# Miniprotein binders against a7ua95r516to809, part 55

Target 1, 294 residues: a7ua95r516to809
Amino acid sequence: ASLSLLSISDLVPDLQFIFFWMSNAIEILYFIQQKSPAYMQTIELMDDKAGSKESLLSATISANEEAMTILEEVIMYTFQQCVYYITKTLYVVLPGLLDCNPFGTEPSSEQCRRAAGVCVCAVCVMPEAVRRVVSVFQTTSDLLQQYQVHSEIQSQMFAYLFFFTNVSLFNQLIDKGPARGWFQRSRVLQIQASVKILLDWAKGAGHNHLAQKFFAKFCSTVTILASPPQQLSQMSWKALCAEHPSLKPVQLHRILTQYQLMAELGPLPIWQPSSEDEAYIYRTVDLLESFENH

## First folded at step 5 (miniprotein)

Design dt18
Fold by ESMFold2-Fast, scan of step 5:
Structure dt18 (fold): chain B 294 residues (1-294), chain A 80 residues (1-80)
Amino acid sequence: as target 1 above (294 residues)
Amino acid sequence: SMTYYVIIRTDNPEDLERIAERLRELAREMGLRVEEVIREGDTLLVIIKGTPEQVERFRREVEEWLKSQGIDATVVVLEV
């Protein structure tokens, strides 16, 4: 076991420093944006000679533009640094989510909730591997709150982190899944349960909308692979495309092919791509997702 | 209706077949739809669809039945 692997806790001091400066830069930027128009109006109302007032206005505009540019660069740099350290940590812990067994672990806590006027009591099960992923997101949330980072920036941060997680999990499942046994029926159901626990955390943290948007591809993949053979066999290619619009034709074709190879119960239909999609199912360059945000 | 995973672990895997049969019978009695039953080692996974109230009653009945049979098992319910 390598002791050089950094936990999210090891990065907290560095992240605190970066979040502190990011928050400060944002506050200064907002201050300049709010006060600049009022100050410019004050200069316009001065009864000074025209040449002196024009020079002062020009100098003020130049200084404000320069200051705002520097602050925007600082905000972008610190945001990128936070993303870099957090995603590097996520990349190390994410494969564990695909290879853990939430069904074989002891319950960590028991919770009761009220839903639609009725009470439901359930045991909360969170495997260590899922807990490690959640701890990265929770630590990020805690730091954003501690340094009072504006809600818009918080949303952008989690949008990117969910985007990164989705791409990482999808690529790992598609590329390495067959060799690691992740396409086996029992493994897919474990993955679905683990993902649900992660998504429930996101909902509880107030990020349900972002999670639904940015996890769509991985969730579609897991949903298809977890479907009973009887249910999936009654769906046409067109129906699957309509229900899972986040999946590209080559991705859907790969998923269905793996599902057929895993099938343990009777003959399954051969899902034929529509004539429109037939050329695209062979585009192997589009099989894996890019980490570039589009 | 919502989908739930009912997860049963026992130190005596030989009991899982009997447990699975009783769970299917109990679900039918309660009007719950059993979509799938999967066995993996010491664990039984039952996928059911129903209301939160029905599922909670199902969980309680399952625990009571297991105790009545002297079966040492853990029952966990997850909404998926």
Scores: ipSAE 0.088, ipTM 0.588, lowest interface PAE 6.5, mean pLDDT 79

Design dt19
Fold by ESMFold2-Fast, scan of step 5:
Formats: structure tokens, C-alpha cells, sequence
Structure dt19 (fold): chain B 294 residues (1-294), chain A 80 residues (1-80)
């Protein structure tokens, strides 16, 4: 499939429509939640001269419940549609982040070529592959702000997008990394630099807390793989587990095994799993992360 | 101290070994710890640990040395 067909720019008109409806539904729901208690209190304090107070109260409760149900359904549907289209685009561009060279000028980069030959990296904000990922996040942020979507929904959307990105990158690195050469030291250092650029964008956009929370697993993996052999060989299994609590025993064991193979270190007793963790280092069902929320 | 990637690109890959030797020497003179030096084609990547001020001075010293030798190269510093 064409990257252009799946680009975030191609989806903007459809996303604008969905964001518009989502924003409207959220605003109406907020209005009902804020005004309903005051209105109900007003009904409760009315004189029941005609015997209509209880009928009005019952009718108001029914109307509010029906309206809230419809609005919740609209918000849920529009949120799911936005997430679906954004993550579908994101999924296509994310593997490029693991395969790009942030230390050089990408051949397709017009910004770097503007420097007349050699890339003047002071003018190059980021590699094209990283720019594609950032563009998806920036466009999402712009649409959320354009349609004045409440901050709580904005946070939930970025939480999910970062969760999705972390899982996608981690799974790609663990599953395809050995065959793609991504566990080679030079490649890991390039991946680390690319991730740093992405995280710096998130910090600048006001999403530092969410980024730190949801990228923990992938960041731990890259940090371990980027460690010098001398430093890593001095760390015990217990110490690594303590510094990287987001990694499951099977995940940490796989990472260290790949590191050992690439660094040609041979057997290292200090990376031997604890007796309690030994049962879990071969639990292959836990190796790759699930895209399902829990 | 922070970790920094010092990236040097040149149209003359033959100069990279000489550049790497001078970078190690300059880092030593400035009290910077060189973690690793990696050569990839036309690019030299030097991983150093130090303060922002030390690293900025290092970048400047490297650029001046490259100019003095007539070497056309770009120097970029990234905090990792």
C-alpha cells in the first residue's frame, strides 16, 4: 500500500468531520452534567400545588438519561474512529523510526538538501522517518485544539497513541530486530537518538508525563541495548529488574541474550535469572505486548 | 553529567581515522569521558559524557581544528 494513501494529511478532512461531532457531543454532555443538578434542585424546591412536581421530576430524569446515553455512544464511536484512523497511519510509519539514520541527511530530505550538499543539521530538525511520526501526533494535537476538545479527552487520546506506539515499536524490535540487524550497537544508538527526538517533541507539546509512562518498556529496552559492555556486565539480574520494572522476565532475558550474541561476550553468570524469575523466562506468551487495553 | 552524541560528516572518509584520533586527544585534554567512537561510512559518531558547557567547548575546538586542517566537515551535537 502507498504511504501517501495512508498519510495523516489525506485523512484530515475525514478527521475534521469526526472531531467536530465528537467535540459537540462532549460539550452537550458537559452542559447536561453541570446544569442538571441545579435544575433538579429547583424542581425539588417547587410547591406541588397542582401535583405536577413528581411528574416533572420523573420526565427530567428520563430525558437526561436518554440524552446522556446517546451522547456517550456518539463520543465513544467518534473517539474509536479517530483512534482507528490515526493508529492505522501511525502503524505504517513507525517501522521507519527503527530503520532511519538520525546522524545523517536522509536522501529524500528537502530541508537538509537546502543546505547545498552536506546536511547542516542545525537546519535539520529531525530525520524524515521521525518527522512522519511527529506529523501524525502534531496533526492530532492541532485537530484537538481546533475543535476545542476537552483536555481530559485529549489526554486519553495521547495516552492511547503513546501506548500504541510503545507496543508497536517494542514488538517490532523484539520480533524483527535480529533479522533486520537492529540489535547491532551502531543501529541501537541510532534508534536511541531517534526516540530521544520523538520524546523531546512530546515534552514540548506538554505530554511529558504521558510519554514517560507509556514509553517506559521501549525506552528500557533501548537503554539496556545501548549500554557499554563494561557497564552492563557489572549489573546483576536483580539490579536490571530494579532499574527496568516495566520489563517482564522473558522480555529482559530475550534482550540480554541478544545483547550477549551481538557483543560476543559469552556466558555471564551475573545476568542469571533469580530462582523466582527462572520459571518465567521461557513464558513466550508474555514476550510480545498486546495492543488491547488493560 | 549528560550523554552526548558528537556527529562528524565529511566528504573525505579517508580523514575519519585522523579526525577520530584528534577527537580522543581533545576530549582527554578537556577532561571529557569518551564512551565510544563509531565510524559509519562518511560519518564519525563520538559518544561523550560531560557538562553542556564542556561539550559546547569541545564542539567549537573540533570545528576550529577541522578548519585549520582544511577539512570540510560538519559537526553536530545531540544530547541523548
Amino acid sequence: as target 1 above (294 residues)
Amino acid sequence: SMTYYVIIRTDNPEDLERIAERLRELAREMGLRVEEVIREGDTLLVIIKGTPEQVERFRREVEEWLKSQGIDAEVVVLEV
Scores: ipSAE 0.011, ipTM 0.480, lowest interface PAE 9.0, mean pLDDT 78

Design dt2
Fold by ESMFold2-Fast, scan of step 5:
Structure dt2 (fold): chain B 294 residues (1-294), chain A 80 residues (1-80)
Amino acid sequence: as target 1 above (294 residues)
Amino acid sequence: SMLYYVIIRTDNPEDLERIAERLRELAREMGLRVEEVIREGDTLLVIIKGTPEQVERFRREVEEWLKSQGIDARVVVLEV
């Protein structure tokens, strides 16, 4: 009830408190897990009159199990609270990422790649909307580092945040995209550039593996929408599914159908499933994740 | 060959049609495959296939041509 999120900056004091308790609970749990076996062995080796050693072992096992259960619950609760408030902030700022023009302002950053002794450079701008999203991730990273949260927990938190971001962006693109013109190829390019800025931040922060894994579905969608019609028309349905394993058949079909309409193309064999393919598509998945979550 | 996006933005959108024609000519001269050309407001997007060397040379020749015509434009190349 004391937590009121208007921006990530407003959330920082409350998040600091939650991260503090999470970090402490993790350290205590780790200490018990590491020391308990040695302590139990020490009891086991003691000589004891009238079997009191068995009672002590039983009592110690029960006490340790109870303590570990409580600590695990505290860790889970604090982790869930952090994820909840951070994703709530992300939900507010993410639509801006889909509706901004990174090429509409002067260049503030530059990407350069050297291949065969030649430089290929891309100049990108970080729009305010992208900066807001990056700020949420950077603040999260800073807090995890400040409270020395174990790297495994850090990775798990960013896995959840990237998963949420991917699902949120995918759902918004699919649900609102056609009406907002986001399926136009020029707008898809803008979205792709904005996402590239976000992914580059993740790489710089040491989360490249997680970003590649959890953004796969949204990245596949953007890649398809950015593909030339000629290239897509030369691929079979089976080949398209194989190229984009992160997309369910029904999701891929919907994307191709919307792309077809926006590109002002007539029906193509690759975008019109057979009656058997159609049955498979609908039997495999009932609804897009966005509709199930509503 | 890799797929590349060549993005050209100019303060004078009326020049975009002339720019598009010149880019098609340069790509043809260099043996680059032009997949698509899209105009949106002040921005021109050209989708091409080629080697990194061909694409970098294409970018340089486009920038040099724009300067020769007195056209103030930004050229950005993205590998897809």
Scores: ipSAE 0.005, ipTM 0.376, lowest interface PAE 10.8, mean pLDDT 74

Design dt20
Fold by ESMFold2-Fast, scan of step 5:
Structure dt20 (fold): chain B 294 residues (1-294), chain A 80 residues (1-80)
Amino acid sequence: as target 1 above (294 residues)
Amino acid sequence: SMTYYVIIRTDNPEDLERIAERLRELAREMGLRVEEVIREGDTLLVIIKGTPEQVERFRREVEEWLKSQGIDARVVVYEV
């Protein structure tokens, strides 16, 4: 019951109110920025005494600066509140994506042909767990469009949401994955398929660049874990570091160690770190990513 | 070429070995590379690489072969 209360649909009325105020503040800020120069020029062209004109000019500059500061604070606050509500909902639905079996999802009639007991699907089906995550992103997109929020703010919001999603999924996979069996070959392939569906949504929504940038770490992790044993064993440590620059040496080492253990490739490490990276790995304690954006 | 996951689920898990062998044969005939074959319970996952045209033909031939054998199965293809 508690989890249903965190549905994005249930938060829409609260989000609409916050988006409304954010949109209004943004529009007023843009109005001041666009009209202020013309108004200042009008003051400059006035024929009244110099002292009166200078006083009016100074008062106008001061008032505009104060108004812009207040509007920027309102925009920041409302943006943070939207992010808070949206990420709170994401936090609840994201673990489901890692436990999801997209291969078990029943295809839609449009995607599936059935004859003599055989059902064949030509396209990927979106599992319920993936749909829940996509619904959060889609609802966010719909609200941004409904309140005509500027594209720059839309991009900033999705950048943060993708950043949050990436960190959440990566940390959960690395920290809890071994205990939950998420490093098992079949599970990794299911995770990769689910992530591909999520990334395809982002591309369709016009956020491909942001998704590529902010999902890099989790995508690298899943790509490595989903690599066939024959292919991965032929790659050197240097080649893997070059192909996956978003992963820190300590993170790559943990991923490869888990891969080797689950694939039962033997007791000796196949992927030997460089001397510099080995020293760094054994010196570094922090494995998980921070939710703080720098 | 692109990577595709071909997932086959059947109510008769004993048929999975025969299905896997036939899929490898069909892939070879069509010039598709089979990277890996994974069996988990009632499900068979085949990772193949090829062109979209080759994979669509492969999907169609797999469907026809399953029907010819009287095998009740669900076939899903994911582009990765």
Scores: ipSAE 0.073, ipTM 0.565, lowest interface PAE 6.3, mean pLDDT 79

Design dt21
Fold by ESMFold2-Fast, scan of step 5:
Structure dt21 (fold): chain B 294 residues (1-294), chain A 80 residues (1-80)
Amino acid sequence: as target 1 above (294 residues)
Amino acid sequence: SMTYYVIIRTDNPEDLERIAERLRELAREMGLRVEEVIREGDTLLVIIKGTPEQVERFRREVEEWLKSQGIDARVVVFEV
C-alpha cells in the first residue's frame, strides 16, 4: 500500500466525533469532582447504625474512583487520538515550510501599521505551505471552541502540537538540511520568514506564551543561521550558549559547523566549546530531539 | 532596533546590481544600517535595522528613485 497525503479537512468529521466524546467525558469528570465533596459531606453527617455509614462511605468512594478512572481513560484516549491524527497531518505538511519561498509568494492583501505617526505598509506573505500548517492549527482551535473544551485542555493540546512541530522542524533541518540545501543563506532567510508568519498566527490566536516556550529550540537554530557572518563571527561560544539556552552543546556545535561551511569561514577560536561543554559536543545521541519528554 | 527585509523584484534582473548600489547609498544617507544584500534571480533582498518610520521613508525613497530611472520594480517591506 502507498502512503497518501491527508489534509486536515479530510479528518474534520472524524475529529468532530472524537472532540465530542472528549468534551463530554471532561464535563462529566468535572461534574463528579465538583459534586463529590458535597456528597461525601452528606454521608459523613448521616446517622451511623451499626456501621452502615462506614459501608456507604466505602462504597461511594469505590464507585467514584471507578467512574473517575474510566472517564480519565476516555479523556486520555480521545486526547491521544486527536493528537495522533493532527500530528500525523502536521508531519506531512511541515517539510513544505522548510522548502517554501515566502518572498516569491504574491500576497492576497496588504496590511499597514502605524508607528510614530507614519503608516508602514507591509505585504502579508503567506506561502501555500505555511497556510497548510496554519490551517491545521486553526482547525484544531475551531474544534476546541466548537465543543467548548476547557481552556486548560486547549493549552495542553497546543503545547503538545507546538512541541511536536518544534521537534519535527528542528530534526528535519539538522538531519536533512545539508543534503536539501536548507543551510544556504537564501534558504535560511526564507525559513525565518515562514517561521515568523507561523509565530504571528500563534500570537494572534492567543498562544504567544506557548509558542515562545515550545518553539525555543527551532527559533534559536534559525536565529543563529540567519545571523550575518560579521555579527555571528564576533559572538563567543559562551555568549551563544547564554542567548540560546535551549540548544544542547552537540546541537550548537553542529549548527556552527554547518554555518562555517556555508559561509566559507575558517576555524574560529571564539567558537571553541567551554571546558565544561567539551565532552558534550561529541554526544551524537543528543543531536536529534525526541518526541518523548526525557 | 528592529530588523526588516526590503524585497525588490524587477522584470529586468540586469538592473539589480545598480539598484543594490543605490540602496546602499540611500541607506547611508538616511543613517540606516544595511546588514546584508542578497541577490537571487529577479529579486534583491536587503536586510536593514531601524525604526518603522526610517524603513518606511527608505521604502518611499527607493520607489521614487526606481520611478525616476524608469525601472519597473516592486518594493516590499517585511518585518522579521
Scores: ipSAE 0.168, ipTM 0.641, lowest interface PAE 5.7, mean pLDDT 81

Design dt22
Fold by ESMFold2-Fast, scan of step 5:
Structure dt22 (fold): chain B 294 residues (1-294), chain A 80 residues (1-80)
Amino acid sequence: as target 1 above (294 residues)
Amino acid sequence: SMTYFVIIRTDNPEDLERIAERLRELAREMGLRVEEVIREGDTLLVIIKGTPEQVERFRREVEEWLKSQGIDARVVVLEV
């Protein structure tokens, strides 16, 4: 009950603490990697009348290896904790993206101006459900910038968040879509518009390449479902596989079967799998995506 | 070419039939391909294919017409 009202803003103080320690651990690790060779070179240049030079080098190497191991563990742990809390918040807000109507969204009075009854501000049509998802991503971006986390780690974090979002949305649409009416033409077009608004945010934030890569499966699914019947019925199974390589045969087959039912496209199947794919169109274990990164 | 959603929302749903008719006329006059026109509640969705320049001109013509008729409506264009 209490979890359903949890806001990303409620987690900011805890996330700031974790990001602070992650950033510090990364900086210390970088310092050791950069300065250790110079220090060892200094030891090699020392006068060694008693043979203690080799002992000092050995001790320095051991100490640096121990420090690097501990720092790598701290970085991994803090990264995983950040991802855990952010994705936990994301999981609560993502289903709203599939249920919202971006076409019926009322603009904010503060941000939208009306000229003789006409709204001139496109930004004002972002639905509350999309805004909540964007807020999670924007807060993450702000924290990464505030604590000056290296761009490589920033990219890894958004890669995982987009991966998580893609899997969550795809699984919900495929598994719950028929019962929730999400395969109805009007609903699919609303979903497509909501997704485009989210992807436009990602592009503006400098994450276009990551978004294109990690949203491919969900975007392919929505693109197929939004296609006019006349256009889609003219495409062969081979052509659809070529245009949508992110979809597994069982996933594409399920999507097309649902489309055929919802569009009321005759009694006979239009899309015939290749002989190679026939073995895979009924593999139910491959229908839904895993959150595990393999 | 590119696909666009032209979204029109009005506080007076009774106006949507007249708006839809005028949108079809404007698209025809401008040589734009209208893929679909969908009415849902207080909202009209027009799916069109064209260049960014053609679509922006279409949006401006629609807004001007709505203003001339005293129709209180919001017009949003989304590239899909």
Scores: ipSAE 0.208, ipTM 0.671, lowest interface PAE 5.0, mean pLDDT 81

Design dt23
Fold by ESMFold2-Fast, scan of step 5:
Structure dt23 (fold): chain B 294 residues (1-294), chain A 80 residues (1-80)
Amino acid sequence: as target 1 above (294 residues)
Amino acid sequence: SMTYWVIIRTDNPEDLERIAERLRELAREMGLRVEEVIREGDTLLVIIKGTPEQVERFRREVEEWLKSQGIDARVVVLEV
């Protein structure tokens, strides 16, 4: 019942209203920013009549500052409301991405390309769980385009949505993964395939740069867990830190510990924390990511 | 070398064991590095490293072998 109540399609009418207000506020703000300098110049070119020119300039400056402050507050409020409703829907559908099998279902959509004479498909299958996540992002993109929201605001919206998705998936995997079997290598490879479908959507939508930036932590985690034992055992702690700079020492240590358990490996000297990082592997407060954008 | 996922889905999961054995043989013959072979339900995932030319040849050899054996299977190759 919760999934039906939190469907992105159910929120579209409310989101349309909020996007409409946001778009209008942005347009008015832009108009004031473009026209105010010309109006101020007009006042400055007027004859000074018993100090009336200075009084008019002061009043105009005050009025412009107040108007711009109110518009900025409206834009911020409407942006925050959109983010709230979209992320609330997203939070409900994201765990499904960690439990789905993208290899068994017949593809509902596919993209194929040729690279150096080789035909490769960017999307092999799209499980219903992945489709639900993509639907949230696609609906958001459609609404931003429908209401002609400035590209800078669009980029900020997707930056936050990708940030939220990364934090949600990372926290779910680290916190609940052991109990749910998500650290088993076969499951990790399924997760990796599902994430690739999501990232391919982002690339097609023009958000590749944002996706690469904001999914770095979750992608690093999945990449390490999906690595063959022979390959990963050849990498030192320092090399892993260099390849995965988005991971905190405590996070990398937790991931490697889970990997050792699943691969049935004994303790390996090559995955010992550096002296610089040793103190940080016990900082449990840094294990899970905060939803506050820092 | 680039990493590729070769995904094979068949209507008869019992054939996946035989398919996996043949894919390992073909990879060895072609000098391709097999990183992993995963079986999940009706699907076989083979992770290989090689040049685009080697991987395309591998895909063709796999499809031809499946056809010769009368095995109905879908083969998809993804660059990772």
Scores: ipSAE 0.000, ipTM 0.370, lowest interface PAE 11.8, mean pLDDT 79

Design dt24
Fold by ESMFold2-Fast, scan of step 5:
Structure dt24 (fold): chain B 294 residues (1-294), chain A 80 residues (1-80)
Amino acid sequence: as target 1 above (294 residues)
Amino acid sequence: SMTYYVLIRTDNPEDLERIAERLRELAREMGLRVEEVIREGDTLLVIIKGTPEQVERFRREVEEWLKSQGIDARVVVLEV
């Protein structure tokens, strides 16, 4: 355990080196894929003067296959290393997003003129804790642009980072939320505002589709917890499950149970999973999501 | 319509009840739907639904009323 926290800026030199190798491997792989067919056709059109045409063709195929395999391994390794270091940094800063108060931050009117030609808010707020998370994503975006990484790889990188962020935030909220008071209504509304700021950054960065896809579970959780009691009490269990398909029934039930306890609500309409789900005893750890992606 | 969080922080928490009542009156007069009003220490959080134009007018009315009462308060509006 170390008391020293590495900021994303401290990792930039190491990340630059890894991105450099990843970008170069991608470019070389792309070059081989584009040029190999033309070169092979050139060999096939050669006059076989020394009886070496078939040998040269076979050797070239083998060499290209070996080179592509090595490059794919380098790309995978460097991609995994980038993800590892970036997510390690995210893991340290993400709990702050659940514990910050965006409503206490100093105003900025310029950032709030977004929806129309009218200033729809007098101020715009970004807490330091949210800023730390955004800086990790922004630095990643900057590095991808600096090394001209192909858009497909950029999308895969942010898909994974958003997936990791979603799982991490969801797991922290479920596991630590009750003890930390994060299920209290006022705290949930602060969390919702912080998440909105983060999602707005993703939209501005061109990743709105990925953010909507990969933040679905955490966003559903926050949306439910931020809902007024009257609104939730009007919905059947079936309707809630249909509206929040990213949540497993047992996860939804745990969220609703915590909501009811923290809101100090009396008995509400039946929010119950099926009999099969009720047959199991669930520990908090059994409700947490895996960091394994699909 | 969109959902907006209106946050009001004041040095005098005793004024929050009066502020909350006036906010509900203004919202009603302007055709804005007030979903919820939450008090926490020196802060009042009002959840409203309306158009950007209605919400901006609401923010101005609230700020003008607070100023007229001599209440030192900060108003923050966030689209959710």
Scores: ipSAE 0.005, ipTM 0.411, lowest interface PAE 10.4, mean pLDDT 77

